# Miniprotein binders against Guanine nucleotide-releasing factor 2 (C3G), part 1

Every score and structure here is a prediction.

Target 1, 226 residues: Guanine nucleotide-releasing factor 2 (C3G), of Drosophila melanogaster (Fruit fly) (o77086r1339to1564)
Amino acid sequence: KSLEIAEQMTLLDAELFTKIEIPEVLLFAKDQCEEKSPNLNKFTEHFNKMSYWARSKILRLQDAKEREKHVNKFIKIMKHLRKMNNYNSYLALLSALDSGPIRRLEWQKGITEEVRSFCALIDSSSSFRAYRQALAETNPPCIPYIGLILQDLTFVHVGNQDYLSKGVINFSKRWQQYNIIDNMKRFKKCAYPFRRNERIIRFFDNFKDFMGEEEMWQISEKIKPR
Unless a header shows other numbers, all headers, positions and changes below count from the first letter of the chain.
ipSAE, averaged over its two directions, is called F for ESMFold2-Fast, E for ESMFold2 and O for OpenDDE. V2 adds 0.75 times the mean of E and O to 0.25 times the DockQ between the complexes of E and O.
Where letters were taken out, [cut] stands.
Atom coordinates printed by the task and the answers are left out, and those that the model quotes come from them; centres of patches stay.

## First folded at step 6 (miniprotein)

Design fdA2 (from fdA with F59A)
Fold by ESMFold2-Fast, scan of step 6:
Structure fdA2 (fold): chain B 226 residues (1-226), chain A 81 residues (1-81)
Amino acid sequence: as target 1 above (226 residues)
Amino acid sequence: SETVRVTIEVDDPELAKFIAEIIEQLAERLGLEVEIRVEDGDKTVRIEITGDPRLLKLAAEWLELILELKFGVKVEVEKTE
């Protein structure tokens, strides 16, 4: 079922992503105004809800064996998402598995190693070099990571980081900003050929009942006290 | 190959030189041939970019995006075949 779940997640992501207009993204970079970027906000909100839903689902399980089973199922879904170039949901689930409340529970070595290897893709210390490389080599259809798109456009707006040092242009950063936007335009043109399962899509489009950050830490510490 | 001519008008001579530097670096990364002239008291940047049509399109789109969004400058692009 993991494959079908990943396919339906991708169809929903594609629908939300395709509704985003380039002017919304550019206006967000200039104004940071959510009212002028409704589809962009919907897509960003969906990423956050997906991450928090996954965290909540794992933390609500009282049995350690069941938690491990569900984490393995999320990893299976992530592998399918990566193969179909859905970076957005892939990274939403990765952010859940690598979150403090989840990571501190100390999983079986195999799980920890897989999650650590997935994190290499989004290592921000090198300006997301691995992710940018992967995206550049990706052919449509594809759903890119919204977080990096917003970060890159915000950087263009601020301007304070245009230079690596006084008088030195950070050309690599500017070129990568362009590539992200160009890829967004390119990937919006191609549709995924999956068959819809409306029950699964409705679940992800309207799911609720996820915990807040504070509640997640409280439950994590009850499962494994310091 | 084909050639694209880009003209950028700015009020600040330092900004004109900065833009010229960015364009030169972009052309180098894409393997495009570029000739840049800064005129009119360093307030007008005239650029001729020659190379692969697909890469020229990419370069032109990047210039329009960065220069109009970031610097608010007017960009005029003329394609010569």
Scores: ipSAE 0.000, ipTM 0.098, lowest interface PAE 16.6, mean pLDDT 72

Design fdA3 (from fdA with I19A I66A)
Fold by ESMFold2-Fast, scan of step 6:
Order: structure tokens, then C-alpha cells, then sequence
Structure fdA3 (fold): chain B 226 residues (1-226), chain A 81 residues (1-81)
């Protein structure tokens, strides 16, 4: 069951990722304008919706044992996503489990340690060294993490502004931009060989009714008061 | 498709060769069609780049910024049909 869910999530992610056009990423690097990068923005929104949906699903459960059961189910789904190289949905679910409202609740030690081990992949203090290494060793098909793509495009943009201010240019920043595009083209050429389940896909494509950040903290505080 | 012509004037043949190599590699990575002619003695690089109009505009702007400011070379960009 968890495998099928992960496969359908991956088919939807692949569809959204494949629709992103190279001119969109170049325009975003140039002026950071979301209205000129609609497919990139839709892919980003889907990541955020997935994360918020998972948080809401856990926080709406009134029984502590049912919350643990659902967290374990998300962990099982994440393991399947990681195995099939879907970093995007894998990290969307990880961002949910590692969110403040969820992390502060009392979990079994095993759950806490497992989530902490997953977080090592996306440690930003080393410029995402672990993730970049994993991605470099990954063979297509693969869905990369949107968050790092956006961060790298922002880095290229900041590099342009810094040059104009200082009168110094570094070709490595321009080369990095083109490498991002080359990697996107490489990952887009290979399709996942999964059978579509339209019911499951439509569910994830039409997320509805998830809590906002403030509501999540409020409910978290009711479950485990300060 | 649209075509953009770029002319780069440098004072060193090694810089002309380097510029041509960089432009070719970058254009190829973006899926743009490129034709480069280098006049070694004249130290002039003439480049014709064909592809998506939006991508060509961004590429030309990045190229002007990178080459004019870094090397102090003159870059002229002309749009064709």
C-alpha cells in the first residue's frame, strides 16, 4: 500500500517537474519573478502543499497511538520515495515530520532518531554537501529537491548583483547556472515505469483543507502544553 | 526560431580562442544552435546563435556582462529574423 502511494506521488512529481521549461529557470535566476515562471512555481507550491497536508493529517488525530501509527506510515512512504530517487516528495514529508509543531510532540525514541538521521541528508550548514553528493551519484529517473534548485538560482542572482557592486566577475557562478540546467535536462529525459492509479494521483493533485502555520502551533500546544 | 549575432573584439588571440570555447560550451548546454568564426589575426570572434527568443535574450545579456566587464572587450549584439 505504502509502495503504491509512493509510486503515484512520484508520477505526479515527474509530471510537474517535466513541465518546467529552461527559460523559466533562467528568468527566475535573472529577476526572481514568479509570474514569469509558472511551472517552476507550481512545482514549488506542490512541495509546500504536500508538507502542510502531512502536518495537518498528523495534528488532526486526537489519539496519540494513531498519530504514531501515521508517522510510521509516512516514514515507510519516505523510504520508498528515497529508493526510487524522488528527493522532492521525500524532503516534503521530512519537512513535515521535522516541523516545529510536529517535532515538539512526544514520540517514541526510535521515531525521533530515524527522523534525525533523515535530516543529515539536507544539512544546509555544509551547503547541502550530503544531498549534492547523493544527487551526483544518482542515475535517472530522479526528481531533484526543488528547495536546492531555488537556492542555487538565488545564489546565481546574488552573484550577479555582487559583481555589479564590486566590479569583479567570477565565471564559476555562470558555469554553475548552466550546470543546473544541464542536470535538469538529464533528469527530465527518463520516465518512471509505474502504472497510473488516477484516484490516488487526483487526491494528491487536489489537496484541500490543510491548516495554516498558526493553527498548527495552536493545536500542537493543546496536545502537549508548554 | 530567432537568431542573434554577437561580435567580440579582443586584443589577444588566446582570449579570442577562450571566449569562443566558453560561448560554444554554454550555448550547447542550453540547447542553442551556434556557429562561431574566429579571425585569429584580427582578434575578432563572430558568433551566430539560434534558438528560443527568450533564452537568446537572457544568454546575450549574460554574455555581454561576463565578457565586457571581465576582459574589457567590446561586445556588439544584433538581432536577426
Amino acid sequence: as target 1 above (226 residues)
Amino acid sequence: SETVRVTIEVDDPELAKFAAEIIEQLAERLGLEVEIRVEDGDKTVRIEITGDPRLLKLFAEWLELALELKFGVKVEVEKTE
Scores: ipSAE 0.000, ipTM 0.131, lowest interface PAE 14.6, mean pLDDT 73

Design fdA4 (from fdA with L26A F59L)
Fold by ESMFold2-Fast, scan of step 6:
Structure fdA4 (fold): chain B 226 residues (1-226), chain A 81 residues (1-81)
Amino acid sequence: as target 1 above (226 residues)
Amino acid sequence: SETVRVTIEVDDPELAKFIAEIIEQAAERLGLEVEIRVEDGDKTVRIEITGDPRLLKLLAEWLELILELKFGVKVEVEKTE
């Protein structure tokens, strides 16, 4: 079941990712305007909704044993996502399990250790070196992580410290844009060969049942007071 | 000021030359000092870059994006001094 869920999540991610046009990426790098980059924005929103949905599912459970079962189910789904090179949904679920409201709750030692090991991939202290190298070694089909794409696009947009000239900014922008475009072209060429389950896809394509950040902290504090 | 050493290993001498040119251009645009040495029968490019630590960080990020992700070459960066 976990495999089928991971496959359907990947088919939806692939559809959203494939709809992103190169001009959207270039335009977002220029002015960061969401209205002018609708498919890029939808892919970003889907990542956030997936993360918040997973957090909400866990936090709404009254029983500690049920929370542990659901976390284990998410971990199984994540392992399948990683094997099929769906970094986007893999990291969306990881961001949920490693979120403050979730992480502060008492978990079995094995769960805590496993989540900690997954975080090594996304360690940002080295400009996401581990993730960038994993992505470079990945053969299509693949869904890359939207967070790094947005970070790199934001870097080319806001890299205007007083010490930088206009020429330097334009040069940096060209190199960053080239890399993003190259990766998009590379990964968009190959489709995932999974059998479609419309019921599961419709659920993920239209889910609204999740809490906001502040509500999550309030619920977390009620489960385990500081 | 800070100095970093960059070591790049390639099989293709033309690629090594292209990489050296790209690094030289990037350093020039950032106003950094650069010294490039090609060794080991044109298989290894060694570079010392000196300047503002923030500009060195920016250059290192570009080297990761362009050389490791696009060309699949390994880049080793060491801080000196």
Scores: ipSAE 0.000, ipTM 0.113, lowest interface PAE 15.5, mean pLDDT 73

Design fdA5 (from fdA with L15F K70E)
Fold by ESMFold2-Fast, scan of step 6:
Structure fdA5 (fold): chain B 226 residues (1-226), chain A 81 residues (1-81)
Amino acid sequence: as target 1 above (226 residues)
Amino acid sequence: SETVRVTIEVDDPEFAKFIAEIIEQLAERLGLEVEIRVEDGDKTVRIEITGDPRLLKLFAEWLELILELEFGVKVEVEKTE
């Protein structure tokens, strides 16, 4: 059931996100040190595992009709995630469906059109403008996208030093830090009211069996030769 | 040599403290003199900045752009002199 799966994914994401403390984010902005940001790192790893799990699940299917059915199931899950403001898992699944090994298989049935429409939210050429606007208008509860958080923290760390005097505080760096903190405080205030299903949560909390990038390309090329 | 007064209205007391601190630090590094007051239950920040007219103009315009257009915070700038 796509709805229940989306709900359980969201409960796990909320748990991981809520454990991230403001001092952890500030330390990562200064040092980029993963050891000082363990909960931020776990949230990042979970995003990556979710994406790679989805890719592996699709690519391991031998039958083209079964692959199409599973892609449609992921799309249905994504629609539920978007409605409940879980941008993190929504974008993790989108990154899977829009990955090279999967996209090149030339899906029928309007799947390509749906995926393309979903990608409009995360167009990085506009510094994620569409996503930033959507996030600003979103009422809690909400799980924000880890990728933008990491990008903004990297910008804060490296920063724009195009000020006349070296060593002067860059005001834009401080505003980026504050905006990240404000969003985290705002979204951590409300809990999702979903009923917990331990079987599903345990499954998503224990991703181990997924393919590496090279293996995914090999299998993609076996399905549809280059 | 000139003085300008900046008034910023915010909803969050923590944000008021944050902007007051950052504005003070930045102005000092630019060689500007700053006096800051937080009023109305930590929801209004009033700042008097004194220094070179060129730097004051640039600083005030920058504050209006960043706070008003990017963060939706109302900023009022008045020349005291």
Scores: ipSAE 0.000, ipTM 0.170, lowest interface PAE 13.1, mean pLDDT 73

Design fdB2 (from fdB with F59A)
Fold by ESMFold2-Fast, scan of step 6:
Structure fdB2 (fold): chain B 226 residues (1-226), chain A 81 residues (1-81)
Amino acid sequence: as target 1 above (226 residues)
Amino acid sequence: SETVRVTIEVDDPRLAKLIAEWIELLAELLGLEVEIRVEDGDKTVRIEITGDPELLKFAAEILEQILEREFGVKVEVEKTE
């Protein structure tokens, strides 16, 4: 079940990702105009909706054991996503499990340890070194993380000297590891060989039943008072 | 379409090759035409990029800013007709 769900999520992600043209990403980075970047906006919106849906699904459960079972189900889905190189949905679910409203709740030790181990991949303090290294070693098919794509392409306009201010001893090596544009081209060429389940795909393509941030904190504090 | 000429001076010859490969990739992805020449014992990279004005301007900004910040190389950009 969890495998089928991960496969269908990946088919939808692949469809949205392959529709993105590189010019859309670059133009959005320059002026952030959603009208000129419709496919990019849909892909980014899908990442955010997935994260918020997962948070809402967990927080709406009244029973602690039921919440734990659902978190374990998300962890199983994440393991399948990681194995099939769907970093985008993997990180969308991870962002949900590591969100403030979710993270602060009392979880069984095993769950807390697993989530913490997943977070090692996205440690931003080292300019996402672990993720960049994993992506460089990944063979297609693959769906990369949209957040880092946007960050790398906006680096020219926004500027972030903090990330690279500590001496770059080997510039050529580091630059090769940050070749997100090359990866986008490479990964768009290969399709996933999964069979479509339209019911599941339609669910993920049109989910709207999620809470806002303020509501999530309110419910989290009701479950476990500060 | 417009043409932009970019000249990059590098201290490390290995950077010239890496820069050339990266520029070729960006040009291909953006639908821009590019001609690259490496001169002066692999210390100077000369680039001519031709294509859509809006994408070309953005590509030139990426080249100038990232190469100066990331690689510490001097970049000179000249717009031509």
Scores: ipSAE 0.000, ipTM 0.232, lowest interface PAE 10.9, mean pLDDT 73

Design fdB3 (from fdB with L26A I66A)
Fold by ESMFold2-Fast, scan of step 6:
Structure fdB3 (fold): chain B 226 residues (1-226), chain A 81 residues (1-81)
Amino acid sequence: as target 1 above (226 residues)
Amino acid sequence: SETVRVTIEVDDPRLAKLIAEWIELAAELLGLEVEIRVEDGDKTVRIEITGDPELLKFFAEILEQALEREFGVKVEVEKTE
């Protein structure tokens, strides 16, 4: 059941997120050193593995109807993740469905429209305005998107992007960075009330069955040649 | 625990306030205790930061780099026993 899967994914995300210490986040933003940020690295790695696992799951299916069934299952899981404020796994799965190798395949109009609708939340051309608004309106428990947290923290070390003019700081941009940190601290204190299914959790915590990026493109081009 | 003293001199009082706010938040994020004083007509920012020695080293490095890059100010750091 898609609901149970989404709940178990969220419990695992919450465990990994809660283990992240603020010093790790700041050190990673400064120099991107994974050795000094082990819990942050594990959480980020889990996001990437989830995305690549979903892509590989879809691309390995030889029948078009079976691929559509699996995409619809992922969409159903994503809807549950969004309702429970798990932005991290929601965006990991969205990253998979909106990836080049997947997006270029011919999907039914309904699927394409739903995925495009989900992408509106993460429109980076507006500095993620829609996502930031959604996050600001979100009550705990919540798992925020770690990628934007790291990006925003990195901006503290970028001079001219944060200035209105020489010697004058863009307070709005700096405030956004501070707000993200406050939200991270706030969200770490609230727990999800779901029952554990250890079989499902162990699967997501230890899965390694995924293709590399080049392999995914090759398989995509075999399914639909250019 | 260990204590580090940081002194920053600026010509613009607005800059002194922004620097103080940034340092206070950064120290809080690292679990460090900080005392900030703005002196000399808001032209000198004096900071005393107390906490774990390793975290203090990283914070001092981040502080010097960020302040020089973002505000163009020179930072002087002294360790206190």
Scores: ipSAE 0.000, ipTM 0.199, lowest interface PAE 11.9, mean pLDDT 74

Design i1 (from u1 with L33F)
Fold by ESMFold2-Fast, scan of step 6:
Structure i1 (fold): chain B 226 residues (1-226), chain A 99 residues (1-99)
Amino acid sequence: as target 1 above (226 residues)
Amino acid sequence: SQEIHDALKEISRALQELTKALEKDPNDEAIEFLKFAVEILEQAIERLKEGDPEAIRLLKLALEWIKLALELDPNDEAIKRLAEALREFAEALSEILKQ
């Protein structure tokens, strides 16, 4: 089941990712304006909802063994997502398992070690070297981590002048922006060949049953007091 | 050549029109993208005169900025017409480079 769930998550992510228009990404990186980036906002919102849903599912379980079983199911789903190059949902689930309310509950050594190994991929050291290397070796189809794309575009915008002198355009800045965008466009051209399961897709496209951050900490501390 | 001379005049004209449009609405992002395209095309022609193969890459970059401008404001007829003219001009320059 874990494979089919990962496939359906990936089909939904691909649809949302493909709807993102390149101008939305450029404008958001420049001024952070959500009104001008509706599809980007939906994609980011889906990431956050997925993360919060996963946290809520784990925290609502009253039995420690049942919590471990569900965490292992999420780990299995994550392994499938990584194999199919869906970094978006992979990182959404990773952000859930590595969140404060979840991480503090003291898991089996095997679970803790696997989560740490997953975190190595998104280690920010050397400007996300591990992730950039993984992405460079990845052939489409792929759903990349949009957060790094936005960060790179923002850094290019802030770190480079629009003009080298009066009336002389800075081509380096324009080429850097285009190259980032071109890589994103490359991933948008390829489709995943999975068979759709509308029941599963609808579930992930419209889940609302999750706790807020405050609630999650309260429940975490009831499970394991400080 | 006469074709390169004509191309330079058309780029200068387009740049003037984009500058006037930006003065009326300085927050028009689509026109700003078109201005990038025009400036890149101007530089592409200079590289072309010198036989620099980088001219082809600059033409491609200009065309991409034109496409982005159209995506930003697909329903603005004036921007569409200007972008269409600039794209056709960039494609004509590309054909000249093949010769």
Scores: ipSAE 0.024, ipTM 0.460, lowest interface PAE 6.3, mean pLDDT 78

Design i10 (from u1 with F36Y)
Fold by ESMFold2-Fast, scan of step 6:
Structure i10 (fold): chain B 226 residues (1-226), chain A 99 residues (1-99)
Amino acid sequence: as target 1 above (226 residues)
Amino acid sequence: SQEIHDALKEISRALQELTKALEKDPNDEAIELLKYAVEILEQAIERLKEGDPEAIRLLKLALEWIKLALELDPNDEAIKRLAEALREFAEALSEILKQ
């Protein structure tokens, strides 16, 4: 069931997200040192694993109708994730459906239109205005897209000097960092009220069952030669 | 003001002690956040001495970083006491500036 799957994905995301300490995010933006950001690294790896897992589930299906059925199931899961404010898993699955190996395959018009509509949320125009507006209107519980948080912190760090001159702190930089972090803390404090389902979690198997990018392209080209 | 000079001296001393603590335990996240707060407070006091209205905004920023440090490690008594002392001092200075 799509709803139950989305709920369990959200519980796994929430567990990892909640463990992220604020200094890990700041240190990552400054030094990008994985050793100093272990929980952040686990959360980012989880996003990537889910994306590759979903791509692999679709590409391994030899029957076109079965592939279409599974894509529709992922679309239903994504709709539930969006409604429960899990942007992170929502975007992980969207990145799978909008990936090159999958996007190039023949799909029914309805599927293509739905995926295109989902992409509107993460449109990069005007510095991700659509996503930022959606997030600003979102009340906890919520799992934001970690990639944009890291990007924003990195851009604030790189684009702004720590000091404007000797002994003059750049307070605009510190306020921008604080606002990004404060939003993350706000979302971390509110728990999702879902009950854990070990059968579904075992089915995910830590999303470890996936193909590498090269293999995915080879399989895509076997399904639909150019 | 002598009071402002004394406050700056104590904040500078606190920053040096926090820097030494960070060097011995560079992964202590609460100390790193408190270091930012102390640096901001030091600059806020200098601006206060110059009559710069920006001092109020800097004091507010320092208080927010202190709150983050306390939430991250609320049970570390030394960090908690230092953060609370700095917060009380920043609030007192903010009240003076309002007038």
Scores: ipSAE 0.000, ipTM 0.300, lowest interface PAE 11.3, mean pLDDT 76

Design i13 (from u1 with F36M I40L)
Fold by ESMFold2-Fast, scan of step 6:
Structure i13 (fold): chain B 226 residues (1-226), chain A 99 residues (1-99)
Amino acid sequence: as target 1 above (226 residues)
Amino acid sequence: SQEIHDALKEISRALQELTKALEKDPNDEAIELLKMAVELLEQAIERLKEGDPEAIRLLKLALEWIKLALELDPNDEAIKRLAEALREFAEALSEILKQ
């Protein structure tokens, strides 16, 4: 049921993403104030919860064979997320599988190679060229990686003055801000045509059941001592 | 051309008064986008008076911000009508400047 799980993850992501207001993103880029960006904060918190939830699900398993089975299920879920253009959940799960506590367990060659291939999409070389190219070729519906949108807006804000001189606006800054916002708005237009499955949503339980980072490292070290 | 410049100034003034009336609700997406368009239109009018062809670029960018505002808030009749009026006048001015 990897497809159904991916569909339900996407519905939850879409609900949070569509609630984000453009002023929240602009204000966060300007002053980094979470209180002025409540929907944006909920969306970023959701990403982090999902990542930690996935790590915890894997690390809590006592049997090595069961851990590999669950990692393979996450990989299958990620493939479905990529096909439905949900970069947010895709990257949340990728960040879990590529996290220190998980990666150090040295999985079978096939698993390691698949995760490595997934990491190619978010390679930061050439300013995230691979991801930007993939996103440019993507048609809505789509949930983009909000972290890069925030980074881009922050860099535009920090790297450019509002006015070049008194009474002369910085057209380049305004144009760059417009393009980032327009692209974000484009992806908010289309809804995913999936039906809610309350059993699966209850299984996620708002992704709140996770261990802290320290506990994850301790469990990882018990599974495979340094 | 002068008549259109005067019309755009009056529309910018009306939009700013609308913005002040809604000052208690600063998170209205469409209002914030229209504010961006107003600033660009005011700059375009100023540059046009000085014969600066940069006015064309500013007008085009303002039209794009107005377009975004219309798409985000199609159900707000007052904002929609004002934005459409601004778009029509800015387009008319842009066509004249192309000549």
Scores: ipSAE 0.013, ipTM 0.458, lowest interface PAE 7.7, mean pLDDT 78

Design i5 (from u1 with K60Y)
Fold by ESMFold2-Fast, scan of step 6:
Formats: structure tokens, sequence, C-alpha cells
Structure i5 (fold): chain B 226 residues (1-226), chain A 99 residues (1-99)
């Protein structure tokens, strides 16, 4: 059931997200050191594993109709994730459906148009304006996209000097960094009221059977030769 | 007035945590986080002198950064900077209250 799957994915994401200590995010953005950010690394790895699992599941299907059915199931799961403000898993699945190996395959027009409409949320043409606006209007509980948080912190750190001049501290840089962190704290306050299904949670927590990037391209080209 | 009393209680708590931090080893990461807190606190002082209601919000932000830094084991130099910023804040607050 797509709703229950989305709820269990969200409970797992919420647990991983809540375990992230704010210092991990700040230190990672500053020096990219994985050893200082163990919970952040687990959360980021989960995003990547989710994306790769979805791609692998689609590409391993030999029958075109079965592939379309599974893509539609993922789309239904994504709609539930979006409704419950789980942007992280929503974008993980979107990254799978919009990945090169998947996107190049021939899909029903409705599927292609729906995926394209989902991509509007993450359109970077105006520094992710659509996503930032949606997030600003979102009430907790919510799981934001960690990738943009890390990107914003990194760009604030790299793009702004610690001092405006010798001895003059750049308060704007520090304020921007804290506002990003404050948003994370806001979303960590509220828990999702879903009932746990341990079987489903354990499945998503134990991803071990997915393809690498090169293998995905090889299989994609075998399904639809260029 | 209630916001000012709440802010003073937070400063008191930060000072108590700072005394515990004196027993910890130096940590460069904690120093950087304390620099963030000091900068925000200094801006809060400036806003207080201007009568800006944002001053109280900046104070709470500075105290949150101090709490984060204390979790990472601050060194002596960071502690001195924090103490100086807190003294400046207390002085500015006293002047505003007089006016």
Amino acid sequence: as target 1 above (226 residues)
Amino acid sequence: SQEIHDALKEISRALQELTKALEKDPNDEAIELLKFAVEILEQAIERLKEGDPEAIRLLYLALEWIKLALELDPNDEAIKRLAEALREFAEALSEILKQ
C-alpha cells in the first residue's frame, strides 16, 4: 500500500534526521569531514540508497508494462510524501525517476508530464525559489531536503569572508548560517504521528541490493538501444 | 520586560555552562562556533542601543550558538571572548533600561 509505505519511509527519515546534531552540519559545511558528521552521513547515505534502490527496481524489470506499473507506484508514493512534507524522500525518488538511465526510457505521456511537473519544485533557475517558497509555507512536521541545507551552508561559508575588513566581523555571514540551522531546529520539534510497521522500516533501513551508476546505464541501453 | 528577564536567565545558564567548560580540552571547532555567538551578541547590543525589537531575538540566537559551542569543548581564548561579550551586553542593557 503506497500510503503505508510513504508513512514508514517518513518515520525512518524523521528518526535519522532527528539524530543529526547541529554541530555536525556546520562542521561538515566548513570542512566536508565525514568523521565529524556520522549522523549526517547516515542520513545522506539513506537518501542516496533510496534513489539507487528505486532506479535498480525499475531497471531490473524486463516487461515494459511492469516497469510502468512500478513507476506509477513510485509516483503515488511521492504524492503521499509531498502531502506529509517529507521533501527528503520525495526528492530521492524524484532524482531516481529523473535520472538519465530512467528518463531516457520510453514512458506513457502522462508519466513523463507528471515527472516533469514534479521537477518544477526543484527547478534551480531562481536559486530553488519554488522549493524555498514551499518550505517557507510548510508547517511542521516536515523533513527538509538536506542537500540544499548543506549547499546553502557551504555557499554561505565559501562566498562570504569571515571579516568584511581587518578586524570587522561579517555578521551577515553568521546570521545566514544560523538562520539555516534555526530552520532545521524548527522541523525537529514535531514528530510524525504514524504507527510503526517494523517490517517495512527494516526493509528501507537495510538496502543492500542496488546497481551502481555504470550498471544502470548498461541496462538502460539494453532496454532501449540508442 | 518579560523578554528581558528571560534573556537574563539564559545568560545566567550560559555562564554556568561556561564554568563547566573550563574543565574541557581545547577544540578549534568550538572556538569558531563561539565566534558566531560573540558576533551575534555584539549585534544584539547595537540593536538594543537603537531600541530595535530584533535585539531580543538576536540575544536568543547568540545564546543558542553559545550552547552549541559548549557541547564541543571550548578553549580559554573562546571563554575570554564570551565573557567580554557578556559584560558588554550587560552594560548596554543597563544603559537602555535607564533610558
Scores: ipSAE 0.000, ipTM 0.223, lowest interface PAE 13.4, mean pLDDT 73

Design i6 (from u1 with R47M E54L)
Fold by ESMFold2-Fast, scan of step 6:
Structure i6 (fold): chain B 226 residues (1-226), chain A 99 residues (1-99)
Amino acid sequence: as target 1 above (226 residues)
Amino acid sequence: SQEIHDALKEISRALQELTKALEKDPNDEAIELLKFAVEILEQAIEMLKEGDPLAIRLLKLALEWIKLALELDPNDEAIKRLAEALREFAEALSEILKQ
């Protein structure tokens, strides 16, 4: 069932997220050395693997009705993930459904509208304002979005100046550093009260059945030629 | 003003204590957070010199960083002393802003 799948995804995400230590975040921000941030890297890899697995699952189906059923199944899982404040897996699945190879295929109007509404949460043109607001209002337990964590860490070290002008500190940069550490610490304090299903957890902890981006585009174009 | 001079003397002492803490363990998480607090407090002083009321936001941010540092190393006496010095400095600057 969609609920049980979402719960097990969340238990695995919580385990991986909780293993990330503050020194890994600080070292990544200063040195950008991934080998000194193994748990942060594992959490990032898990997000990417889940996204690519979902894309591959949809693209491998030859029947349009079966693809639609699977997309609806992922949407149901996403709704459960959002309710339990698992932004990481929620956005991993959203990145799959909103990916080029998937989005360009013809979908039922209702599916397209639901995916579009989900995308409002991660509108990057406003520096993820909607997501940042949602996260600020979220009570633990919660799994935050790894992509924004990495973006903020990169901005701390590379993308943003420490000062905007004439001695004025870059508030956005300092606020993002503070929020990363505060949110990690706050959300790690509370555990999810779900019962473990080791078979489902092991499946998601060992993604090995997915296509590369090049192959996904080729299959997408075979399904719906330009 | 005398209040600003007194606050500057306190930040100088805090910086000296931070240097000693870094000599003990330069990779301490709490020390890195306290470094950010020091930088924010220094910026607040510059904004105060320029009459910028936005300095109050920096003081609040510094206090949050100090709080996080204390929660990471609650039993480290050196960290507690350094954090307390920085907190006292932030409170002194806050009183100056009330003026």
Scores: ipSAE 0.012, ipTM 0.279, lowest interface PAE 7.9, mean pLDDT 75

